# VH-VL binders against q9umr5: the designs that were tried, part 394

Target 1, 268 residues: q9umr5
Amino acid sequence: SYKPVIVVHGLFDSSYSFRHLLEYINETHPGTVVTVLDLFDGRESLRPLWEQVQGFREAVVPIMAKAPQGVHLICYSQGGLVCRALLSVMDDHNVDSFISLSSPQMGQYGDTDYLKWLFPTSMRSNLYRICYSPWGQEFSICNYWHDPHHDDLYLNASSFLALINGERDHPNATVWRKNFLRVGHLVLIGGPDDGVITPWQSSFFGFYDANETVLEMEEQLVYLRDSFGLKTLLARGAIVRCPMAGISHTAWHSNRTLYETCIEPWLS
Key: E = the ipSAE of ESMFold2; O = the ipSAE of OpenDDE; V2 = 0.75 times the mean of E and O plus 0.25 times the DockQ between their complexes.

## First folded at step 18 (VH-VL)

Design pn3 (framework fv_nofazinlimab; at its last look DockQ between E and O 0.80; V2 from the best seeds 0.86)
Fold by OpenDDE, look of step 20:
Structure pn3 (fold): chain C 268 residues (1-268), chain A 122 residues (1-122), chain B 112 residues (1-112)
Amino acid sequence: as target 1 above (268 residues)
Amino acid sequence: QVQLVQSGAEVKKPGSSVKVSCKASGGTFSLYAISWVRQAPGQGLEYLGYIIPIFGTARYNEKFKGRVTITADKSTSTAYMELSSLRSEDTAVYYCARGSYDSTGYEPFDYWGQGTMVTVSS
Amino acid sequence: DVVMTQSPLSLPVTLGQPASISCRSSQSLVYSDGNTYLYWFQQRPGQSPRRLIYKVSNRDSGVPDRFSGSGSGTDFTLKISRVEAEDVGVYYCMQGTKWPFTFGQGTKLEIK
């Protein structure tokens, strides 16, 4: 039998968004128990990410317990960060494949058309002011807002991303790294036509430097320092990168070709 | 220059709802936290919650168990606080407040509304 | 929740004399960025609250220099070097470090 699949949705999302994904999984892996976690839907997805991590943890623990052979995680957009944190704090998780589906794994600093209504350019450049405060950090978006022009504020004020990245020292860094390394495979999915994740390379742990030049994963300090295990995972062949063009952000979970190419191989 | 003007006093029956408005003028709106605080007669200040309009949702004090709804209309620079299932103990002056930015970062409660008295009585 | 405890709750003061209000938090108010988000508010009779101090010791614009804030960690103090008649009112401390943000009980300053 196939390992259970747990799906975690993204910002402003719900379980309904994954109806096509469920269909694909059912067709290609019949009998697979797929659970789309119906937590923190819609506007509730703006709640602090650590709160979400705790909620999702409570939901996945029973599922994992019933699946001694292991489970797969498909985590979409913001959900990918939730899942990464989840795997970091759980010392007994049994995740085989962690599929990060167009997630801002290295943070967000975007003003794309999709987000322009939310973050006009002028606001994007100033969002750090509110995000890197206690008031801002109570919202998920700010938890992974990564302003490359205000790195010090990010490192010090980010209550989520900087911590799970091990970019800021904290007493759980070693343990979280150990826990995260329990994953069998880390499947990173994203693409240049996403239109939301900015830069899109964030889905592959790439990100802007101070000049807004995109650097690859291997150029990131978190990799070089192996702060949460990326270098180790890569070394043992546990990281899969699956870039795909022509897919908008809201279509990653509803594209058959993407599923067959990037997701399906890791659901066995 | 920034002013917060709140709606007028309200008299409500128990079990009903009240919605107080807070219109901001003299500055930007979307990137500032609008906080709602209440004060029962002769009592201290109590934090209800706050909204950052750009995000479109609020953070609530769980003490109110979902009775408080805070919204913001960016087009009119107006924040709203709705309190449902009103009780006598909800009788209070309700304040909105807005933050500001300086060289030290974001600081809330730089500007205050004049307050809105809400009386809940049978 | 973080409990903010002020003392005293009532503070009768002679004009021209100094006043001191203590505020203690049930846990450290130091945020991850190293700042301490402790605020002091003044509420004069019949008026809206007014922020006096932000981040422990920073005076807002227009606040007389006779007001000063100090402290660290869990212990904070608001001092008025020379109390004036216009200082009559209730003073509140507030923490903005951990949600839900919470106020102290208030200290009522009166003139003897």
Scores: ipSAE 0.934, ipTM 0.968, lowest interface PAE 0.5, mean pLDDT 95
Fold by ESMFold2-Fast, scan of step 18:
Parts: structure tokens; C-alpha cells; sequence
Structure pn3 (fold): chain C 268 residues (1-268), chain A 122 residues (1-122), chain B 112 residues (1-112)
């Protein structure tokens, strides 16, 4: 039988967004137990990411316990960062495939669709002022806001992403790395037409330098220092990169070709 | 000059709700944290929550769970604090306050509203 | 929650004399960025609070130089070098390092 699949949604999202994904899984892997976690929906997705990690952890423990052969994670957008932290904080996770759907793994530096809707002008150059404060860090978007022109502020003030990426020291870093390395496969998905994740290469651990030139994963200090295991995973053949053009941010979970190409092969 | 002007005093019965407004004038509205604090007569300050208008949602002190709602309307540069299921111990002056930015970053509570007295009596 | 404890709670002072208010936190207020998010506020009778000091020792624009803040970690002090009549009111410390942000119970400064 197929391993259970756990789905973690993104910012301003809910379980309803994954109806097509569930249909695709049922067609290709009939009998798979798929649980779309219905936590931190809608505006609750703006709660601090560490709070979300704790809530999702409580939900996944019984699912993992019931599946001794392992589980798969499909984590969309901001949800991919929640899953990164879950894999690090859980001493006993049994995740085989971690499938990251267009998640800002190195952070976000660009106007999101929701920010433009609320404030229809570019705010990216000024958001660092509120985000890198205790006030801003109580909101999930600020937990992974990564202004390349204020990298020192990001490194020192980020309460989540800089710690999970090993960009700033944490007492638990060694244990987090060991836990994360238990994952069977890290499947990275994203593309240039996403329109929300900025730069889109953040989904593949690439990011802007101070001149807004994108440097790929292998040029990042996080990779070079092997801070949480990317270099080790790549050496073991455990990292899969699946870029696809023509897919907007809200379509990653509802595109059949994307599913067949990038997701289906990893749902043993 | 930045000014915060709050709505007038309210007298409410137990079990009802109250909604206090805080209108900002001068300066930018959307990118500042707008905090709500209260002060019972003769007592100290208590933090209810705050909103950063550009994110469209608020952070609440767990002590008020399910009773406080903080919202903001960018078009009128106005923040609101609604408190439901009122009890006599909710009698207090309610303040809104906004931070500022300087060379060191965000600094809270630079500007305060005049306060709104909410009296809950039977 | 971080508990903020002020002492004294009542501070009678003769005009022109110095005054000191202590504020102690139940845990370190140093944030990961190296900043200490400790604030001092003044509330005159019948008025809204006014921020005097931000991040331990930085005096706000328009605040007289007779006010100064100092301290580190968990132990902080607000000093008034020469108390003036307009200084009468309640003084509060506040921590902004960890949510929920919390205030001390207040120190009432009165002229003898």
C-alpha cells in the first residue's frame, strides 16, 4: 500500500485549495490516506511560524505513529517553511518525501499579491523596518522576509528562517540538522511565472545578493557550510529539483502536468 | 504632525460590546504598528493587542481571547478595537498608540490617542 | 509572560532633588539583534502616557536632559537629576522583547 500523505497549506489558504491535488493522488495512487491539515487557515496563517510549527506537530504525530513505513509531506508556499521546521524539531519523524511546492526556502523579497491588494504600491524596500522588530516577528510573513539590502538585520532579527537555515546560531542546531537529514527525499518545485515568490529561485534555495543578482543554492553560505544538511543531502542524491514555467502561485496544487512530472514519482 | 484622535466616551451594559475608533492624521498609516492598551481607574497599563494595517490582521494578548477584535481601514486611516461580552471589570480608559521609525528601526508608542473612557455598569 | 517589577511604587521627592526609579524583568530583555527593548513612559494626571526613553537609554526628542535611562539585561533605572513641578505623575517601564509586551505596575512621583 502507499504511504500516507500529509498536506500543509500556505499563506491565507485552507484545505479547500487542495481538492484537485487530492483528485490526482486518488487517480494515480488509489487508497492513499491523504490528510490536509486544517490548521491556521485564512488570516490565522499570519500567526508566528513557531506557533504554527507547534500546532502542526501535534497534528502530525498520530499520523506518523500510525504509519511505521513512513509518510510523505506536501507543503505549499509558506507551508514549506513550516515543514522545514517540523523536520528539524521532531526527533522521531518518519518522512520519506518532503515535497516543497513553491516555498520561499531562502526567504521573500518582493511585493506579494496580498500586500499589493492591501497597499497597491511597492513596499519591499521599506518592509524591513517593521519586520526586523519584535512587533513584526509576531507575523509569519516577517519570519521569512529577507531583505538583501539589510542582510545584517535579517540575520540578527529573524526569529525563524535565519535560525532554521542555520544562518544564525541556535543551541539546538546540531539536533535540528540530524533530524532534518533523516528525510528520504527533498523535492523542490517552483518556477519563473509564479508571480508571488520573489525571487522564484528561493524555492530552490537560491537568493538575491546585495545587488539583487540571484545566486543559486551551491553559492549560498547555508549550502557551503552545510548548516542544516543541504550539501549532505545533495551528495546522497536526495535532492530533486523540478522547475516548471507557466504556473502561477495559486496553480501549483491544481496543475495536472505539474503533478505528474514533479509530485507523482515521489509518492511511493 | 502625527495625531491620533479617538472616539468619545461610552457607557455599556454587561454582556454588550463596544467599538472604539482611532483616526490617524499626518504621516503614513499602513506600515506602523497600532497598539491598544487599557487602564482601569487608578490602575496600571495593560496591553490588549496591536495591528500592522498592511498585513490586515492583529496580534492579541491571550488574556482577552475571543473577546477582542482589532481592525484597520486604510482608506480612512482609522484603527478600531472592539471588545465583546463586556463585564464591569472592563471599565477602563482605552488608548491607541502608534510607533515611529528612526535610524535604529521601529520604536513603539511614540504617539498616543487621548483615550476613550468605557464604563460598564448595570 | 515577562513580569516587570518597579520600585518604589510611591516616590515623594522635594523639588530640585534627584529621583530614581528601578525596573526589574523576570528574564533578560536582550533581543536576538542585540537590542534591549526596554521603554519608560510618563503619565501626568488626566493625560495620556508619553514615551520618555526607548531602548534603555535613548531619550526621545523634546524630553528634557534631566531624564536619563540606564541598565542592562534584567535591571534598569530611570533617573531625574532635578525634579520639577511638571514631573508629577506615574512612571511606567515596559518590555517589548517578548510578546505579550508587559508594563511595570507604575511608580507615582509626588512633590513633598
Amino acid sequence: as target 1 above (268 residues)
Amino acid sequence: QVQLVQSGAEVKKPGSSVKVSCKASGGTFSLYAISWVRQAPGQGLEYLGYIIPIFGTARYNEKFKGRVTITADKSTSTAYMELSSLRSEDTAVYYCARGSYDSTGYEPFDYWGQGTMVTVSS
Amino acid sequence: DVVMTQSPLSLPVTLGQPASISCRSSQSLVYSDGNTYLYWFQQRPGQSPRRLIYKVSNRDSGVPDRFSGSGSGTDFTLKISRVEAEDVGVYYCMQGTKWPFTFGQGTKLEIK
Scores: ipSAE 0.835, ipTM 0.923, lowest interface PAE 0.8, mean pLDDT 91
Fold by ESMFold2, look of step 20:
Structure pn3 (fold): chain C 268 residues (1-268), chain A 122 residues (1-122), chain B 112 residues (1-112)
Amino acid sequence: as target 1 above (268 residues)
Amino acid sequence: QVQLVQSGAEVKKPGSSVKVSCKASGGTFSLYAISWVRQAPGQGLEYLGYIIPIFGTARYNEKFKGRVTITADKSTSTAYMELSSLRSEDTAVYYCARGSYDSTGYEPFDYWGQGTMVTVSS
Amino acid sequence: DVVMTQSPLSLPVTLGQPASISCRSSQSLVYSDGNTYLYWFQQRPGQSPRRLIYKVSNRDSGVPDRFSGSGSGTDFTLKISRVEAEDVGVYYCMQGTKWPFTFGQGTKLEIK
């Protein structure tokens, strides 16, 4: 029998979006229990990410308890940040594969179509002004907004991303790293034609420097300092990178070739 | 010059709903917090909630959740606050307010609407 | 919720004399970014509130120099060095550090 699979959706999303993914799993892994968590749907996905993490934690506990040999997480877009926080805050998680499906793991700095832009360049260069305030931090987009031109504001004001990345000191950093390192595999999926995640390399823990040049995961301070365990996981052979071109943001969970190449091998 | 112009006074019966509008002019709309506060006659200020129009959703004070709906229409630069299941204790002046930016970032409540008196009486 | 307690609630003052209003919070208002999100508002009779002071001590544009704010952590003060007739009204502190953001009860300033 196969380990249960838990699916966590993204921003402005719902459980219906995963109907094709469910079909693929049923065809290749018959009898697998798949739960698509129906929490924080639609506009509720803009609630503070720590509120979402708490709600998803409560939902996953009984599923993990019924499967002591382990579970898999498939986490899409913003949901990948929720899942990474779950792996850090749960000292009792039993996640084998964490499958991060086009998630902004190092943050977002782009005028994406889910913001419905009229003035895209002006928007991203100004969003830090409200995001790095208590008013902005009450919204999930601001919890992972990462303006490379105001990195000092990001480091100090982020209530979520700077903490789970270990970019700002906090009393739980050692425990969160220990908990995260219990994951069996970290499967990173994304690609250059996503159109929403900016830079798209954020899905692979890459991000902009101050000149908007993308630095890869191995060039990031969080990797070099091993702040939450990326260097340890890579050295252990536990990080799988699965880039795929030609897939737009809304199509990651409905592409069979992507499923067969990047997801299927990790659903033991 | 930034101006916030609210809809006119309303007299309502208990159990009904009221929707107050707040039209912003003379500045940008979508990237600011538009806040709603109320003040019962002779009383202090209560924060109901706020919306950042570009995100299209609001944060609510839990005291009022379930009865308060805050929305925004970017095309008309107008925010709305709707209060349902009205009670006599909801009689108050309802204010909208917008923040501003300083060199240190976002600051709330720089611009205020004129207030909208809502009277709940049978 | 963070409770904001003002004192006094009523403050009669002779014209030309100083006035001082205290505001205390039930927990620290220092945010992770090092800022203290404490604000002061004035509401003159029959008018909408007006922001006077932002982030403890920063005076808004057009606010007279006789208004000043101070304090840290949980204890804050608004001072008026020489009260004028136009200062009559109610003064509110507000915290913006932890949602839901909350106001003090108000301090009514009156001329004796």
Scores: ipSAE 0.824, ipTM 0.917, lowest interface PAE 0.8, mean pLDDT 91
OpenDDE, second read of step 19: ipSAE 0.932; ipTM 0.968
ESMFold2 (binder alone), look of step 20: mean pLDDT 91; pTM 0.935

Design pn30 (framework fv_nofazinlimab)
Fold by ESMFold2-Fast, scan of step 18:
Structure pn30 (fold): chain C 268 residues (1-268), chain A 122 residues (1-122), chain B 112 residues (1-112)
Amino acid sequence: as target 1 above (268 residues)
Amino acid sequence: QVQLVQSGAEVKKPGSSVKVSCKASGGNFSDYAISWVRQAPGQGLEYLGYIIPIFGTARYNEKFKGRVTITADKSTSTAYMELSSLRSEDTAVYYCARGSYDSTGYEPFDYWGQGTMVTVSS
Amino acid sequence: DVVMTQSPLSLPVTLGQPASISCRSSQSLVYSDGNTYLYWFQQRPGQSPRRLIYKVSNRDSGVPDRFSGSGSGTDFTLKISRVEAEDVGVYYCMQGTKWPFTFGQGTKLEIK
């Protein structure tokens, strides 16, 4: 029998978006218990990420407790950051594969076509003013807004991503690292045609420097310092990188070729 | 110039709902957030919640969770605060106030509306 | 929730004399960015509140220089060096460091 799969959706999303993903899993791994969490749907996805982590934690605890052989997480877009924090704050998680579907793991800096609907005028260069304040930090998108031209403000004001990435110190950092390292596999998925996640390499722990030149994971200070375990996981052979061109942001969970190539192999 | 203009006074029955408007003129609607604060007669100020219009959603004080809804209509530069299941204790002047992030980072309460008196009585 | 306590609650002053209002928070108001999100507001009779001071000590444009804010951590003070007749009203401190944001109970300044 297959390990249960828990699915965490993204920004302005709901469980309905994963209908095709469920069909693919049922075809290749029949009998798999898949739970798509109906928490923080639609506009509620803008709630602070720590609030979302608490809510999702309460929902996943009984699922993990009933699956002693382990579970898999499939976490889409913003949901990938929720899952990052879950793996760190849960001292008893039994996650085998953590599958991150086009999630901004190093943050977001861009007015993509999807976000331009939310920001009628480009707010890319000005969002730092509201995001790096206590008011802005009560909204999820500001929790992972990472302006490379104001990295000092990001490091000091981010209440979520800078802490979970170990970019700013936290009393629980050692415990969070130990908990995160319990994961069996970290499967990173993303691609250049996503159109929302900016830079797209954020899904693979790459990000802009101050000149908007992308530096890959191995050049990041969080990796070099092994702040939450990326270097240890890579050395252990536990990080899987699965980039794919030609897939837009809303299609990662409904593309059969993507599923067969990047997701299916990690659903034991 | 910047101005916040609120809707007129309301008298409501216990158990009903009230919706107060706050229309902003001057400035760019995308460059600020709107807070809602109330003041019961002879009492101090109490923070209900706020909205950042470009995000399209609000943050509510847990004390009012389930009863307060804050919305914004960007096309009319108007924010709204709706309070349901009204009690006599909700009798207060309700204020909207702007916070801007157009130049120096975010600072709340740089401009206030004139206030809307909501009286809850039978 | 962070509790904000003001003293005195009633402050009768003579015209031209100094006035001082204290505000204490139940926990530190220093945010992770090093800023302290402490604000002072003035409410004249029958009027909406007006922001006087932002981030402890920064005076708003148009606010007379006789108003000053100071303090750190949990203890803050608003001073008026020479009270004028137009200063009559209620003064509130507010913290914006931790949600939910909270106000002090207010200090009523009156001319004696």
Scores: ipSAE 0.835, ipTM 0.924, lowest interface PAE 0.8, mean pLDDT 91

Design pn31 (framework fv_nofazinlimab)
Fold by ESMFold2-Fast, scan of step 18:
Structure pn31 (fold): chain C 268 residues (1-268), chain A 122 residues (1-122), chain B 112 residues (1-112)
Amino acid sequence: as target 1 above (268 residues)
Amino acid sequence: QVQLVQSGAEVKKPGSSVKVSCKASGGIFSDYAISWVRQAPGQGLEYLGYIIPIFGTARYNEKFKGRVTITADKSTSTAYMELSSLRSEDTAVYYCARGSYDSTGYEPFDYWGQGTMVTVSS
Amino acid sequence: DVVMTQSPLSLPVTLGQPASISCRSSQSLVYSDGNTYLYWFQQRPGQSPRRLIYKVSNRDSGVPDRFSGSGSGTDFTLKISRVEAEDVGVYYCMQGTKWPFTFGQGTKLEIK
């Protein structure tokens, strides 16, 4: 009776991280078919995001086909960007709720305590040099690296995020927007104590300007231009914002209060 | 000033593995992608893969995926290329190379190692 | 994969005369940032390759000005204005626009 749920993990992650989420869903919505996609685990999560999108697309097609009433997506961290692209490239998706768990929807610009081993020194000011090249764009983290001090390089070289956000033109942009707008609900979750997603407001389509001052979603050109449908979704009442303090990056999928407050209401 | 020094020649049997090292001196090791390229005797150049040390992982040419592993040890400024399940067709000189930065960004292959001959014979 | 085709494969040249090597790609090498990631390498007998040209036409430090690169899109040329004895070797073009990065088959420059 409940719509199936598809879960997409994040950077350096795997299906194992979601065992608590599965318990919560089973308690509140018994009988829900939950599929945690076991693709691009661990180091394979650094593969280019378009490659990941293709692999996840192949996995979700049969699940969606078996569920004519629709499905829900729960997409964590980097996985939220995969799901953004899935909703845009699939002409036939039947997603009701897209639940984005602390995903850098406008990009990432920061050395994080969770990813500290990736940045032996503070490299955030220098990552633009390699990320905005064909070499860097073969790694997922560079696909959504968004240096606010080199926005022109981000716009021109990003092979993924700038395109799905409509920040740079693409031949498929109109079709991608039409497909994305079929989603029933866009549920955005994140918070100031995440410690990884920088700025944390990226999870709500906010981001740094050139002075590293955060501008919220309604001040972004992508929203104002309605580049992929955020303004249209908000006008429809289809965007849900659920910020929560006190939750670290690795705890979004294992916090009961967060689940009950931000996720459970959208799993019809 | 910058120098890449590779380990010595190896002779291996089919089915074994080989691990070639590439030690960097001069410059900042972690700032560059380190590429691995091979050349069979009398043949052209073939790209195996590369590592960006700060990401801790490598990108592999699908032709070699499952057999090649590229790693980096930042404490010794040394990159490694390990190739398993060796075949006679893997007989080649294996090169490491790094990139540089100019005003336009990152450019690969500004410095090359001297090459390591790997011979696979029965 | 992007296929890189060089012509000629064998280039006998007289000392002091110009030499020209063509490199053609199976698809455009212009990246979204407007840059063209085409490189030229020289390999002298028994030596490692060395980069001569990066991004079509930029000459590396220490490379003599008699070497020049040109071209756009899918058609590229390496020119040596006056061939010298030390230029003997194999020349490779390479594309770095699309993974996997690929080399041309090489052009062997010989003194006739």
Scores: ipSAE 0.813, ipTM 0.915, lowest interface PAE 0.9, mean pLDDT 90

